# VHH binders against q9c0y8, part 5

Target 1, 316 residues: q9c0y8
Amino acid sequence: MSASHPGILHEYTERLVAFELVGKSNVTLTSNVTRSLLLFVGGLGDGLLTVPYVQELVNPLDEIGWSIVQVQTQSSYIGWGTGSLKRDDEDLHKAVDYFLHIGGADFSTRKIVLMGHSTGSQNVLYYLTQSILPNYLIAGIAQAPVSDREAAYQFNGKEKTKELVDWVKAEYLDKGLGNDVLPRSKVENFFGEVPTSANRCIDLTDVRGNDDFFSSDLSADDFAKTFGNLKEISGSTAHSQLILLMSERDEFVSPSTDKAQLLNRFRESIRPTTSNSSLSGIIPGATHNVGPKSSPEALKWLINQLITALRSFIDQ
Short names: E, the ipSAE of ESMFold2; O, the ipSAE of OpenDDE; V2, 0.75 times the mean of E and O plus 0.25 times the DockQ between their complexes.

## First folded at step 1 (VHH)

Design v2 (framework vhh_vobarilizumab_d1; at its last look DockQ between E and O 0.10; V2 from the best seeds 0.00; counts 0 for: pae O 9.8 > 2, unsure alone 63.4 < 65, placed apart)
Fold by ESMFold2, look of step 2:
Structure v2 (fold): chain B 316 residues (1-316), chain A 122 residues (1-122)
Amino acid sequence: as target 1 above (316 residues)
Amino acid sequence: EVQLVESGGGLVQPGGSLRLSCAASGSIFSINAMAWYRQAPGKGRELVAGITSGGSTSYADSVKGRFTISRDNAKNTLYLQMNSLRPEDTAVYYCAAHPYTLGFRSDEYDYWGQGTLVTVSS
């Protein structure tokens, strides 16, 4: 279960690190200014080495001249409970800027792709849509873009989730206590043992809360404000590609949800339409994090899809 | 700590019915997503049906329309009504509880029962 992993720990800003796993070539981002990278951000509860497929990507990406880098943010591990998408986005912008310039590189010689797993998918979409981009990623990849609100409905019930939301608004938000941590006994069935602020609870579980990008009951107008609003690079008309990869057997998605139709609704909302990658799809046999309960073909499919995408960005 | 105890297995003729029960004792701090899995001799363990405390259900294609999963949250008891049984349904049936909360990494902490044998033969 545990092992040693060779790599380089980058301090991309004060107190925050990103871990570059080193492949068989022993080439790194500090040794080669033209080497490109997949910058990876996990979901709620994740941190370094927690998403099981990341180690399996190291050598396939190395063979085509790409590093994989796992980013730690202030929200890693239990930090997410008192955080926000905005705070995460600030961390990720610092990481991207750091990697664009180390070793004397810039975006014209080094390509960066931002990939998110689970709520890391909200980070990717937020990065591309909430503010004018001060730097350029070639692409964003969202693996398992799952609604946290609809997961709460599935596991706790829709009425119990609405009851929690109403209670948090009345007892905390309306009293100016949005930053206060909620009583664990009240929220443990939703968030486990993770200390969670009133604001964070609302972001994740309220209809149109700040994290609520992927719920199936959102309207086309809702998707137009996110998927339909990819921002250009400041001083340019360039836009990132957006690749969406759902897990076929995702345990956080209600069995009643038609994943293919939901994926199509997301994709049809992407603007500019040139950002709507044809490489989006459903990973066959995959669980949420493409972990050991997945079919054996799930990881192979994911690797092949990522290699296809990353090669296309080099070949321009 | 959660303990799961299955009951209700046995021998039946093709076309017959059985009702499996799984009593859960103890508590977890998270949502109890519960499921029935089965393992036929020489095969891997496969999902049969799942249910959440919120009432969402799922079924393997091979059992849709014949099996019904249900749950009594007050008694922490999981049920599987198995109708129109076939020889292919012969397996050890396991009760499982999977804690799925926002903020857990998936696959953390699975709880399993010891299993109950269902044999369908003519």
Scores: ipSAE 0.175, ipTM 0.576, lowest interface PAE 3.8, mean pLDDT 88
Fold by ESMFold2-Fast, scan of step 1:
Structure v2 (fold): chain B 316 residues (1-316), chain A 122 residues (1-122)
Amino acid sequence: as target 1 above (316 residues)
Amino acid sequence: EVQLVESGGGLVQPGGSLRLSCAASGSIFSINAMAWYRQAPGKGRELVAGITSGGSTSYADSVKGRFTISRDNAKNTLYLQMNSLRPEDTAVYYCAAHPYTLGFRSDEYDYWGQGTLVTVSS
């Protein structure tokens, strides 16, 4: 729908922006008042303002002294099809570095939380597991962590998905053509009109592909390599907390999947155990995007859970 | 560029049957999740039945057991078989398409037909 949103558009690196939505206090990250921030990254196909609940977070966060910032990466909109989690991670590190050095911030009081939606959940988990974390990045939040591979199984068929994987390996990867865009006619059932590279196709759809963090058929050893490998915060022996929020009615998760059991398996794999947040849970009645087809209480539950989490980080 | 055209609506007596058809153009029918929605006078649009590209179906409680959604990918056509029709089923019925691909993460349907009127009355 057409709307105007007050805020600050930050250019955190050449060609890439992050949009800070401004709440009723009119206090921003460029002010001399120190503010903590929730840095939000969307999923496949997302860009600025495409996840509607982000807008609903502005004033609740503002009331507790937090800003919400949505980051645009090279993977935003249709760019993800020729990208990777590694490229996304490079963009997110640039964004975090920018926000650590903006305004009159006192890093001893500023806190950063990285939140992802959908494949943004893979971005968050990847970020938390690659290297020592920047100062005061105190939590990652994964909303609607889903298996893209199992979503492909559900909507396109398991056998057709495996046939695609085998074909891409034989015709592209084995020939050193991983960066080539696949013919639309071969992949439109999986990726629609989005130009998708051979590497990106495999990352999303192959067993233990680079994006394959959340599939229900993965072993405890597989989860230990991701959830079990959270990195330290720079200058501290502390680790970021990880909060996992699954949607109860997620249309990208098979109805045969026991979401509570799967969430428990993720949480049991988290190391150190102090990073396993008790605020993880299942959003009651929520669709994938916590959108209009969700139960009436789903969005309220999500907002309350996030505010509860952010308040707990202030009261340390 | 997907265009949806509904047909098969009309006047029918309570307890009667109608079959709605939705013809899709643009040759991407097979990858889309498809649905039937309806809108009664003075009410919002509500989901009646859905079918995924893989053939899984879902129904609103009010029509379950009476309506059957199906698709013919070779003909690019979506169907809604409506049996045991009730006056409360009177509405404009809309065909909708939603590309459930890994590149699309929305619970809304993007492509809509112009609607076909179903009147259940004696």
Scores: ipSAE 0.056, ipTM 0.416, lowest interface PAE 4.2, mean pLDDT 86
Fold by OpenDDE, look of step 2:
Structure v2 (fold): chain B 316 residues (1-316), chain A 122 residues (1-122)
Amino acid sequence: as target 1 above (316 residues)
Amino acid sequence: EVQLVESGGGLVQPGGSLRLSCAASGSIFSINAMAWYRQAPGKGRELVAGITSGGSTSYADSVKGRFTISRDNAKNTLYLQMNSLRPEDTAVYYCAAHPYTLGFRSDEYDYWGQGTLVTVSS
């Protein structure tokens, strides 16, 4: 069940690390000046190698001159309960900065793509659209972008979710207690054992909460504020590419939701239009995390799509 | 990856009791919600009981007061104590786990066991 993975552990801050997985070539970011990286951030509950397909990307990417690096943020594992997209974004920017500069000036042409899984997709979008910090990504990839709010509706019920939101607003936010951790007995059905702050609860479950990027009931205007507002890459007039990869059998998306239509709604909202990648799509037969319940073709599709994308960025 | 293995099923008379176990292995620390499902012959799979990592439980109406779901995180084991069994409880019982789930109602858990047959018959 457990396995060892060769790689390099990077301390991109004093307290946070990122793991560069090393492929068969043994080439690393600091051993080759042309090596680029796919920076990977998981979703809620994720840490290092908790997303099944990550390790499967190592060798395919390695062959085309890309390293995959999984970043640990303060939100990793159970840290998300008291986190925020803003905090995550700060951590990610620190990671990006670190990886832009390791190896020295000779490595300055290194490209970075940020790939997010699940709520990591919110991180990707936030980074590219809402962050007040400079954008240094050539592209962002949102894999399995889903609405946590709508997931709550699906699993807990819409009314119960609203009741939770109303309660949290009344008992915490309205009293200036947004940073307080909610009683486990009240929210464990939503958030499990994860200590969850009032603010984080609202971020994830309130209409147009801070994390509400991918809900199907959002308007075009809502999407325009996110998808429609990609920032320029720092130091240029160019914009990052945005690739959206939904899972066909995503269990966190309602079966009644037309994923293709939803994806199109996202894509149509992307501005500038040049950032709307033709490589966006639905991973065939894929569960949320493209895990073992996915069709065999799902992982292959994802890998091929990523390879195609990453190769295209080398020429830019 | 997480593997789930059910055990404890068998033949029991009406009114009898069984205790099902589900042993989880692998990346268990990522498991949030666990549940028991069952599928009777000719019927669809249905939720029997769910339990969060924090111990909050939910039951189908048909089993309330008779079944008890519990989990031992130290042993990475999920249990279903079934009392006062009825013929209508006859089904294959499945253990399900999800690394991140906001509830119990999803039939698309990431991890499923192979199932264990429970037959209630006189």
Scores: ipSAE 0.007, ipTM 0.328, lowest interface PAE 9.8, mean pLDDT 91
ESMFold2 (binder alone), look of step 2: mean pLDDT 78; pTM 0.790

Design v3 (framework vhh_vobarilizumab_d1; at its last look DockQ between E and O 0.15; V2 from the best seeds 0.00; counts 0 for: pae E 7.9 > 2, placed apart)
Fold by ESMFold2-Fast, scan of step 1:
Structure v3 (fold): chain B 316 residues (1-316), chain A 121 residues (1-121)
Amino acid sequence: as target 1 above (316 residues)
Amino acid sequence: EVQLVESGGGLVQPGGSLRLSCAASGFTFSDYYMAWYRQAPGKGRELVAGISSGGSTSYADSVKGRFTISRDNAKNTLYLQMNSLRPEDTAVYYCARDSPFYGLKTSFDYWGQGTLVTVSS
C-alpha cells in the first residue's frame, strides 16, 4: 500500500529539506496567520514519514494552530553513521532559523517545540544544553530516550561491546583515524549495513561517550552535565521546558531497567527546576516507535499528551 | 511480500530444550541480518539473539550460553536452539528481519506472527 500526503517541502539550507504536513485547515507556516510549529527529528535510520505517529499528529495539532514539520538532517537514513550530535545540532539550528523567518507571520509570537524520537532525544537534549536558544524555542520533547550503549550490552553482551570499544580506540582513535569508516565485518552486529566511523561508534557505545546521556549506570554528576545545564532563551531569563516520554514496552531498553526510577533520576537532575515538565511520563503499551505493534492506547495517549503540552504553551 | 513464519514452540519442563524455526520468503534471505525477539505476558518485547549475513552472532545476557542462533541460507530458515530453559523464558518468540539497533525501522517492520514457548510443570 502507498499514499500521497499534502504538504510543503521546505529547503531550509543548501541540500537539506523539511516536510510540513498540511492538515484539514490548509493553514501553513507560509501563511499570513501566525502559526507555531513542532519540529520533529527522527532517530537512527529515520527519514521522512518513517516514524508512524508523525502522520497521526497532523490534524490534532492543526486544530490547535500548530504545524508539524519533520526535518531531514545530514544524519537522516544512513548518514548518522558518519555524523555527530554537533553536526546534527548545526543542521537543527539552520532549520529553526529558517522557520522563524518564513511567511508573513509575526515571528515574535511564533513558538517552536523541538521533538526527538530515539536518538533524536539526544539531539533535543544536546540542542537545549549547548548554546543560548532562539526566541520562542519554548520546549524540547524527548520520545523514547534510550541508552544506545546499554542496548548494545543487551544485544551483544557487555564484554563484546567493551572489546569493540577497546579495539576502535587502539586501531583508530589512538592513530588519529576517528573519521574512518569501520570494517562492516567488525560492526555489523551493532550497526548493520550502515557505514559507521570510529568516532560515531565510540560516541554511541563507550561509557560517557558523546551520545551517552540516558544510561542507567551514569551518576548524578553525569546527569548534572546534561539535564542540569539547560540554556536560556535569547533575550530572556526564561528556559525551555523538557518533556521526557519513555515507551513502556521499549524493545531497546533492558528488562532489568526500572524505567520509572530512571525517568525520575533524569527529571530530578533537570535545572532550572522550572524546565522539569510535569507532562513527562511513560507511554502505556508503547513500543520504541509507538508503531502498529504497540497496544491500542499508546498512540492515543501520546497524541493527548502532546496536545496538552502544546495547549499549555499557547496559554502562556 | 516479505513473510516470516515461526514454528517449534510448545510446553517444556524447566531444564528442557526447544528448537524454534523461522521460514523466510519474499526477500534475499542471505543478504539480511536476522533476529529473535520475545514478549512475556505483561511485558514488552525484548531482543534475544541476532545473526549477521556473514554468520556473526550476538545474544542478550539473559540467554548467553543457553541459546544458539543459526541460519541456513540455502533453506531461507533462521533457527533458535534453546537449552536449559527457565520459567522466565516463557514468552511468544518472534522472528525479525534487519538489525535490531540501527537498521531503518519503519511502520512496516518485518516480523512473524510469533510462536509460544511455555516453560512450566
Scores: ipSAE 0.026, ipTM 0.478, lowest interface PAE 6.2, mean pLDDT 86
Fold by OpenDDE, look of step 2:
Structure v3 (fold): chain B 316 residues (1-316), chain A 121 residues (1-121)
Amino acid sequence: as target 1 above (316 residues)
Amino acid sequence: EVQLVESGGGLVQPGGSLRLSCAASGFTFSDYYMAWYRQAPGKGRELVAGISSGGSTSYADSVKGRFTISRDNAKNTLYLQMNSLRPEDTAVYYCARDSPFYGLKTSFDYWGQGTLVTVSS
């Protein structure tokens, strides 16, 4: 279904844009220095308004003085196939910088929360833990953080995934061809029609690959290197809050996985402990993207949780 | 050679039940996402149900609560239990090897020949 959405298209780089969805108040980041923003990044395959609940956040957030901005990165839509978390992180930092400073120095007081959906959760975690660039987020929200590797196991088979990884390593990485795009005929079952580089394939499907943050078979030590290593907010001794929101009916998480337990493992690994938000939880009745097949209460729950979180950040 | 062979179709009255089977061969069945599709006369082929290698299932809204997809990896067989059948369920049902990924279109690389299900009083 086609629809129109009012908003402001921001060119946060020469070639990349972000769309600020404008709510009923018509208040924008450009017009109000006190306006904070939820910067939203989707997962693999996502672009502007491809995540169903995004548009539903606009007015609720607007009412509490927050704008929702959906960022388009180089990885948007099919771009992820040749991307990396590092590249994404660079784009996101550019976006954050842009939105911190639009309207002049007076606008630098606004708060930014980065919310990632699906693989966007890796972006959030990477930003807060592994990025070599400065952290300017008051908080990160990982919605539907799932293991792409384990998803591959689930949908394509563990053995088949390992075979792919081994093949890619042998035929590409070991030969210095990590940037080459894999033949579609070999990887279509995994990556569909998306041109996918050898490196990206390994990032997503190899054990402890660059994107391997949320796999259930990772050790406490593995989690300590990510969840346990949140960076300070630049210019401060404070740390960002990290909120993890899993979907109860996430179709990309194995039925054999105890989501609550897994979530707790993530949370328990968060350092400093003060960054472990009590607002983390499981969205009841929610499919991966909290889409139309979710229970009616799922979206409401998400919205309320976000509102609660965002309000809490204003007090900081 | 990859083969998918459907069976179990037939004529059934409204409210009745059928169980479809799909025998898979020529590939490691347990490694693949499998799905049932159907095509009614004059309509396009539509997804009915899918099941991952790990057992996660999905259903079209029109069949939720009535149909159950399952698999027996040891037997290389995919099943579709169809209960409370309706005339609108009349279609040729196809077994497919379908492998979805995040945000991507599902990839269909192999189909069966289909089995006809007719729901009529």
Scores: ipSAE 0.021, ipTM 0.352, lowest interface PAE 6.2, mean pLDDT 92
Fold by ESMFold2, look of step 2:
Structure v3 (fold): chain B 316 residues (1-316), chain A 121 residues (1-121)
Amino acid sequence: as target 1 above (316 residues)
Amino acid sequence: EVQLVESGGGLVQPGGSLRLSCAASGFTFSDYYMAWYRQAPGKGRELVAGISSGGSTSYADSVKGRFTISRDNAKNTLYLQMNSLRPEDTAVYYCARDSPFYGLKTSFDYWGQGTLVTVSS
C-alpha cells in the first residue's frame, strides 16, 4: 500500500537526499532556524519510509518543536553490500553539516540527535566513538543494537560462518582483493541477492569485524574501545549522550541472549559515565522494528522515551 | 497482498516425524530467501531453518540433522520436514519471507498465523 507523505526532500550532498517529514504545525527546518531535528538512519536494506514507526513520530516530535528527517546514504537499500561503516559515517557527517546550516542555522541555534535502527545503531556508535570528523550531535539513540555476527551464527551456524570468514580471508583479503564482490553462491545464505564485497563480509561476520559492536561474547576491553570512547561535542565541554533501546521480542536476537544483562554490559562500558543516559531500556513487547506485530503499548513507550529525551536536550 | 499460509502441524510423539507446508502468494516466491521460525510458549520467535533462492540451506544448531527445509518454486511452496522430534520442538511454526541474514530487507510482517506442533513427552 502506497501513500503520500508531506515533507521536504533535501539534497544534502550531490546525489544523496534526506526527507524531512512535515507535521501538523507546518513548521520546517527551513522556516525556523531554531528548530531541532532527529536524524534517522535505518539498517541493512532500509531506505526512506521502510522502518514502520518513523511516520508515527512526526506529530509527537512536531508538538515539541522537532523535525524527524530520514537520511539516505550510499548504503541505503542494496548499497550496503559494497559499503562500510566509514563510508556511511562520511555520508552522515555531510548530512549533519547540511542540516546545521540550512536557513542560516548553526549549532548554537539548532540541536541534532542521530537515531539509528538495527545496523543504523552501528552507525550511531561509530559516529560518536570512532569517527575522526568533528562531532555536532548532542546525542545518539540506538534502537535494536543487534549483533550481525551473532545473527549469522543463529541463521547459518557458527561453524559455517567461521568457514566463510576463513575462506574469504584466504582467497580475497590475503590476495589484496578486499574490494572484490564475492561469488553469489558463497554468500547467498548470508546476504541474499545483495552484491557483497569481501571486506563487507568480514566487517559483518568476523569476530571484531568493523561492524562487530554488539556481540554478547565480546569482552569488557572490546566494549571499552567503543562504548567507552564517546566524543566531546565540538565547540563545547559536554559529551554526546547515548541512549540504547532494545526490542524485547527482537526476532534477530538469539533466544539464549539475556537482553537486560547485555544492555547492562553495554551501559556499564559507557565513558564518560555522564553520557550513560538513564533513558536506555528495553521496549516492552516490541519486535525488531517496533512494527505492527508488536504489542499495542510498544510504540507508545518508544514515543514517550523519545519525547522525554528530546525535551531534556532543549531545556538544558 | 502477500500471504503465507502454513499447514501440517499437529500432535506427534517424541521420535516422530511431521512435514510442514507453506503456500505463498502475492510476490515472486523464487526471488526470496524463505525461512521457518518457531515460537514456544513464553519465548520469543527464533529462526529454525532458511533456504536461499538458489537452494542453499541453513539450520539452527538445535535442529541440525533432524530437520530439512526445501522449496518448490513451481508451486510457490516452502516445506519443513521434521524428524526425530523432541518435546522442546513444541512451538507454533511460522513461514516467513526472510533472509538467513540481513540480505534485502526482510519483514516478519510477512508470516502467517502459524501452525502448532506439539510433541508429547
Scores: ipSAE 0.013, ipTM 0.372, lowest interface PAE 7.9, mean pLDDT 88
ESMFold2 (binder alone), look of step 2: mean pLDDT 82; pTM 0.827

Design v4 (framework vhh_vobarilizumab_d1)
Fold by ESMFold2-Fast, scan of step 1:
Structure v4 (fold): chain B 316 residues (1-316), chain A 120 residues (1-120)
Amino acid sequence: as target 1 above (316 residues)
Amino acid sequence: EVQLVESGGGLVQPGGSLRLSCAASGFTFSRYAMAWYRQAPGKGRELVAGIYSGGSTSYADSVKGRFTISRDNAKNTLYLQMNSLRPEDTAVYYCATDEGYWSGSPFDYWGQGTLVTVSS
């Protein structure tokens, strides 16, 4: 067990940091302008070092000439409750711009892949499909993409979730109070102690809310609006690859959901078809965060799949 | 050190009842949200019920109206009252400090689990 992690803390913009973990080679993004990077963004509640498998990626990636960087956004820890995917996207573009140019690198010398965990999967998909900003990612990887709305249905009840949505619309959105923080007494059973704005509540819990990319009750037309419009890489005619990695034993996906069928529905909607990576799949025996309650093979499978993906991108 | 110790599992017939307990130590129990998770053979771990520090509760649709989560902060103990048990409720039940997905807490502590078997 390690009490400390060797690395470089980067200030990629005012008030926001990203942590580059340094492997056994001691090579950094600043010391080598051709070194490629996996930029990692976590899910709700995550920040630096909160997703345990990220630390396990450092040396395997280092061996193939890649660094891993964990990014903090304004939404890190409890900040997500007053945020949006649009605000997250702005932060992630600042991080990409910073790492693309650090140490004298440029787009021709450095390749960047964005990997998201949980709601970080929505960040990846937003970056590659909804964002109005230029795309410099060669690929996006979504680990444990799940429906926040369907999780609310499972854990809080479908009717109670719909009652919350209706109340927030009537008492906040219809009155122009979308940025107001909801009273804890009304939403504690959904969001605990996290200050949550009316807009953020609706983004997560309403049908076709701004975060609602992965729900199993969405139509093929709904998936086409997200998966059907992957961006070209700026300055190129090539499109970013999209890799979707679902956890086999994901506790935030209803047991009634056929994960393989749902994954296939996402993949069938990807356009251009060349962006639909054959490396998408189900992580065997994995819990949501590929954590200690996962089967022993889950972490090794994830590491091997990522190494295979990153090696395949080096020639792009 | 944080410890969570579940008890109360066992074999029951369909329609029966069980009460699970979780004894907590090593942290300020009253300040943490608590939850019950379960894992059935061949399936992933799922959240069954949560209880927040302010007393609000949440339930998975499959157990709503049948299960009741409660806590006794003076005794540092979490409970799950399970009524009208069904064969599909068969699982190992785990106590955790996880408030659930949206609570913003990335940290959780887990007990060893207690087996509930519902069989005729």
Scores: ipSAE 0.014, ipTM 0.365, lowest interface PAE 7.5, mean pLDDT 88

Design v5 (framework vhh_vobarilizumab_d1)
Fold by ESMFold2-Fast, scan of step 1:
Structure v5 (fold): chain B 316 residues (1-316), chain A 119 residues (1-119)
Amino acid sequence: as target 1 above (316 residues)
Amino acid sequence: EVQLVESGGGLVQPGGSLRLSCAASGFTFSSYWMAWYRQAPGKGRELVAGITSGGSTSYADSVKGRFTISRDNAKNTLYLQMNSLRPEDTAVYYCAREGKYSYGTFDYWGQGTLVTVSS
């Protein structure tokens, strides 16, 4: 639906913006009072306000002294097809740095939580594993972490997906053409109208590709490289926490996948153990984006879970 | 009304074993994720082990390979088998009914049972 949303549009770097949704209190991140934030990154195809539940989080978070900010990156909308997790990570670091340096707030008390939806979950996990985290970045939340590779198997067939991977390797990667955009006729069934590079195709669809964090056929050693490698917070022996929230009715996860067992495997792989959040779980009745086709209680459950998590982080 | 009643705590020597039980009533036990938490003196409550309605289990690193969580849906009972007990396992152990699909979103706790590992 068409609607107007009150907020502040922040230009965190040249040509990229982040939208801070303003709640009933009218308090913002530019205020002189210290305010913590949930920095939200969407999945493939997402941009500002494209994930239905984000607007519903603004007032519940406002009531506990948190702002929600949705970030636009170079990968927003159709830009992801020529992108990478590394490029997304660079954009997210610029956004985090910007929000640590705005307003007259005491930055020693400001907390930042990164939240990702869909492939935003890969972005969050990647961010938490690459480098020592700033003092104020205390947790990551992954909503609807899904295997893009297994989704390709589900919608296009496993053999056709493997055939595509082999062809892209032989005709592009082996020839040093990883940055070239693939012919639309070869990838239209996988990526639609989105211009997709050879590298990006492989990252998403190959076994152990750079984005392949959540596939059910990965080993404990594979998960140890991601979930087992969360970085410490600067100036502290503490590490950020990771919360994983899977959708019970996720249409991008095969019905043959035991989501509870897969979530348990992710959780048992989280290291250090102090980063394994007991708040991880399955959102009951939720579709992939916790949208209108979800059960009536799904959104309320998600809101309550997030409020519980953010309250626990303030008390630290 | 929901009730959770723990039993099986006590004094045990290092290297010994104990089995904790939690008798649940007032709800459809088989539909809920259940967990064991513990609280040592001077520390907050920490998750020890969790079990989903489907039987999938999770453990804190400090207890992996030593503790086993299980459930008996016919008896509405949750268990924690504790082997190779160490002095640092000394704590009050709590049975918790978690949210249907998530640990940490608990509605109810039991009153706890004390486990002391000492000579």
Scores: ipSAE 0.000, ipTM 0.121, lowest interface PAE 19.7, mean pLDDT 86

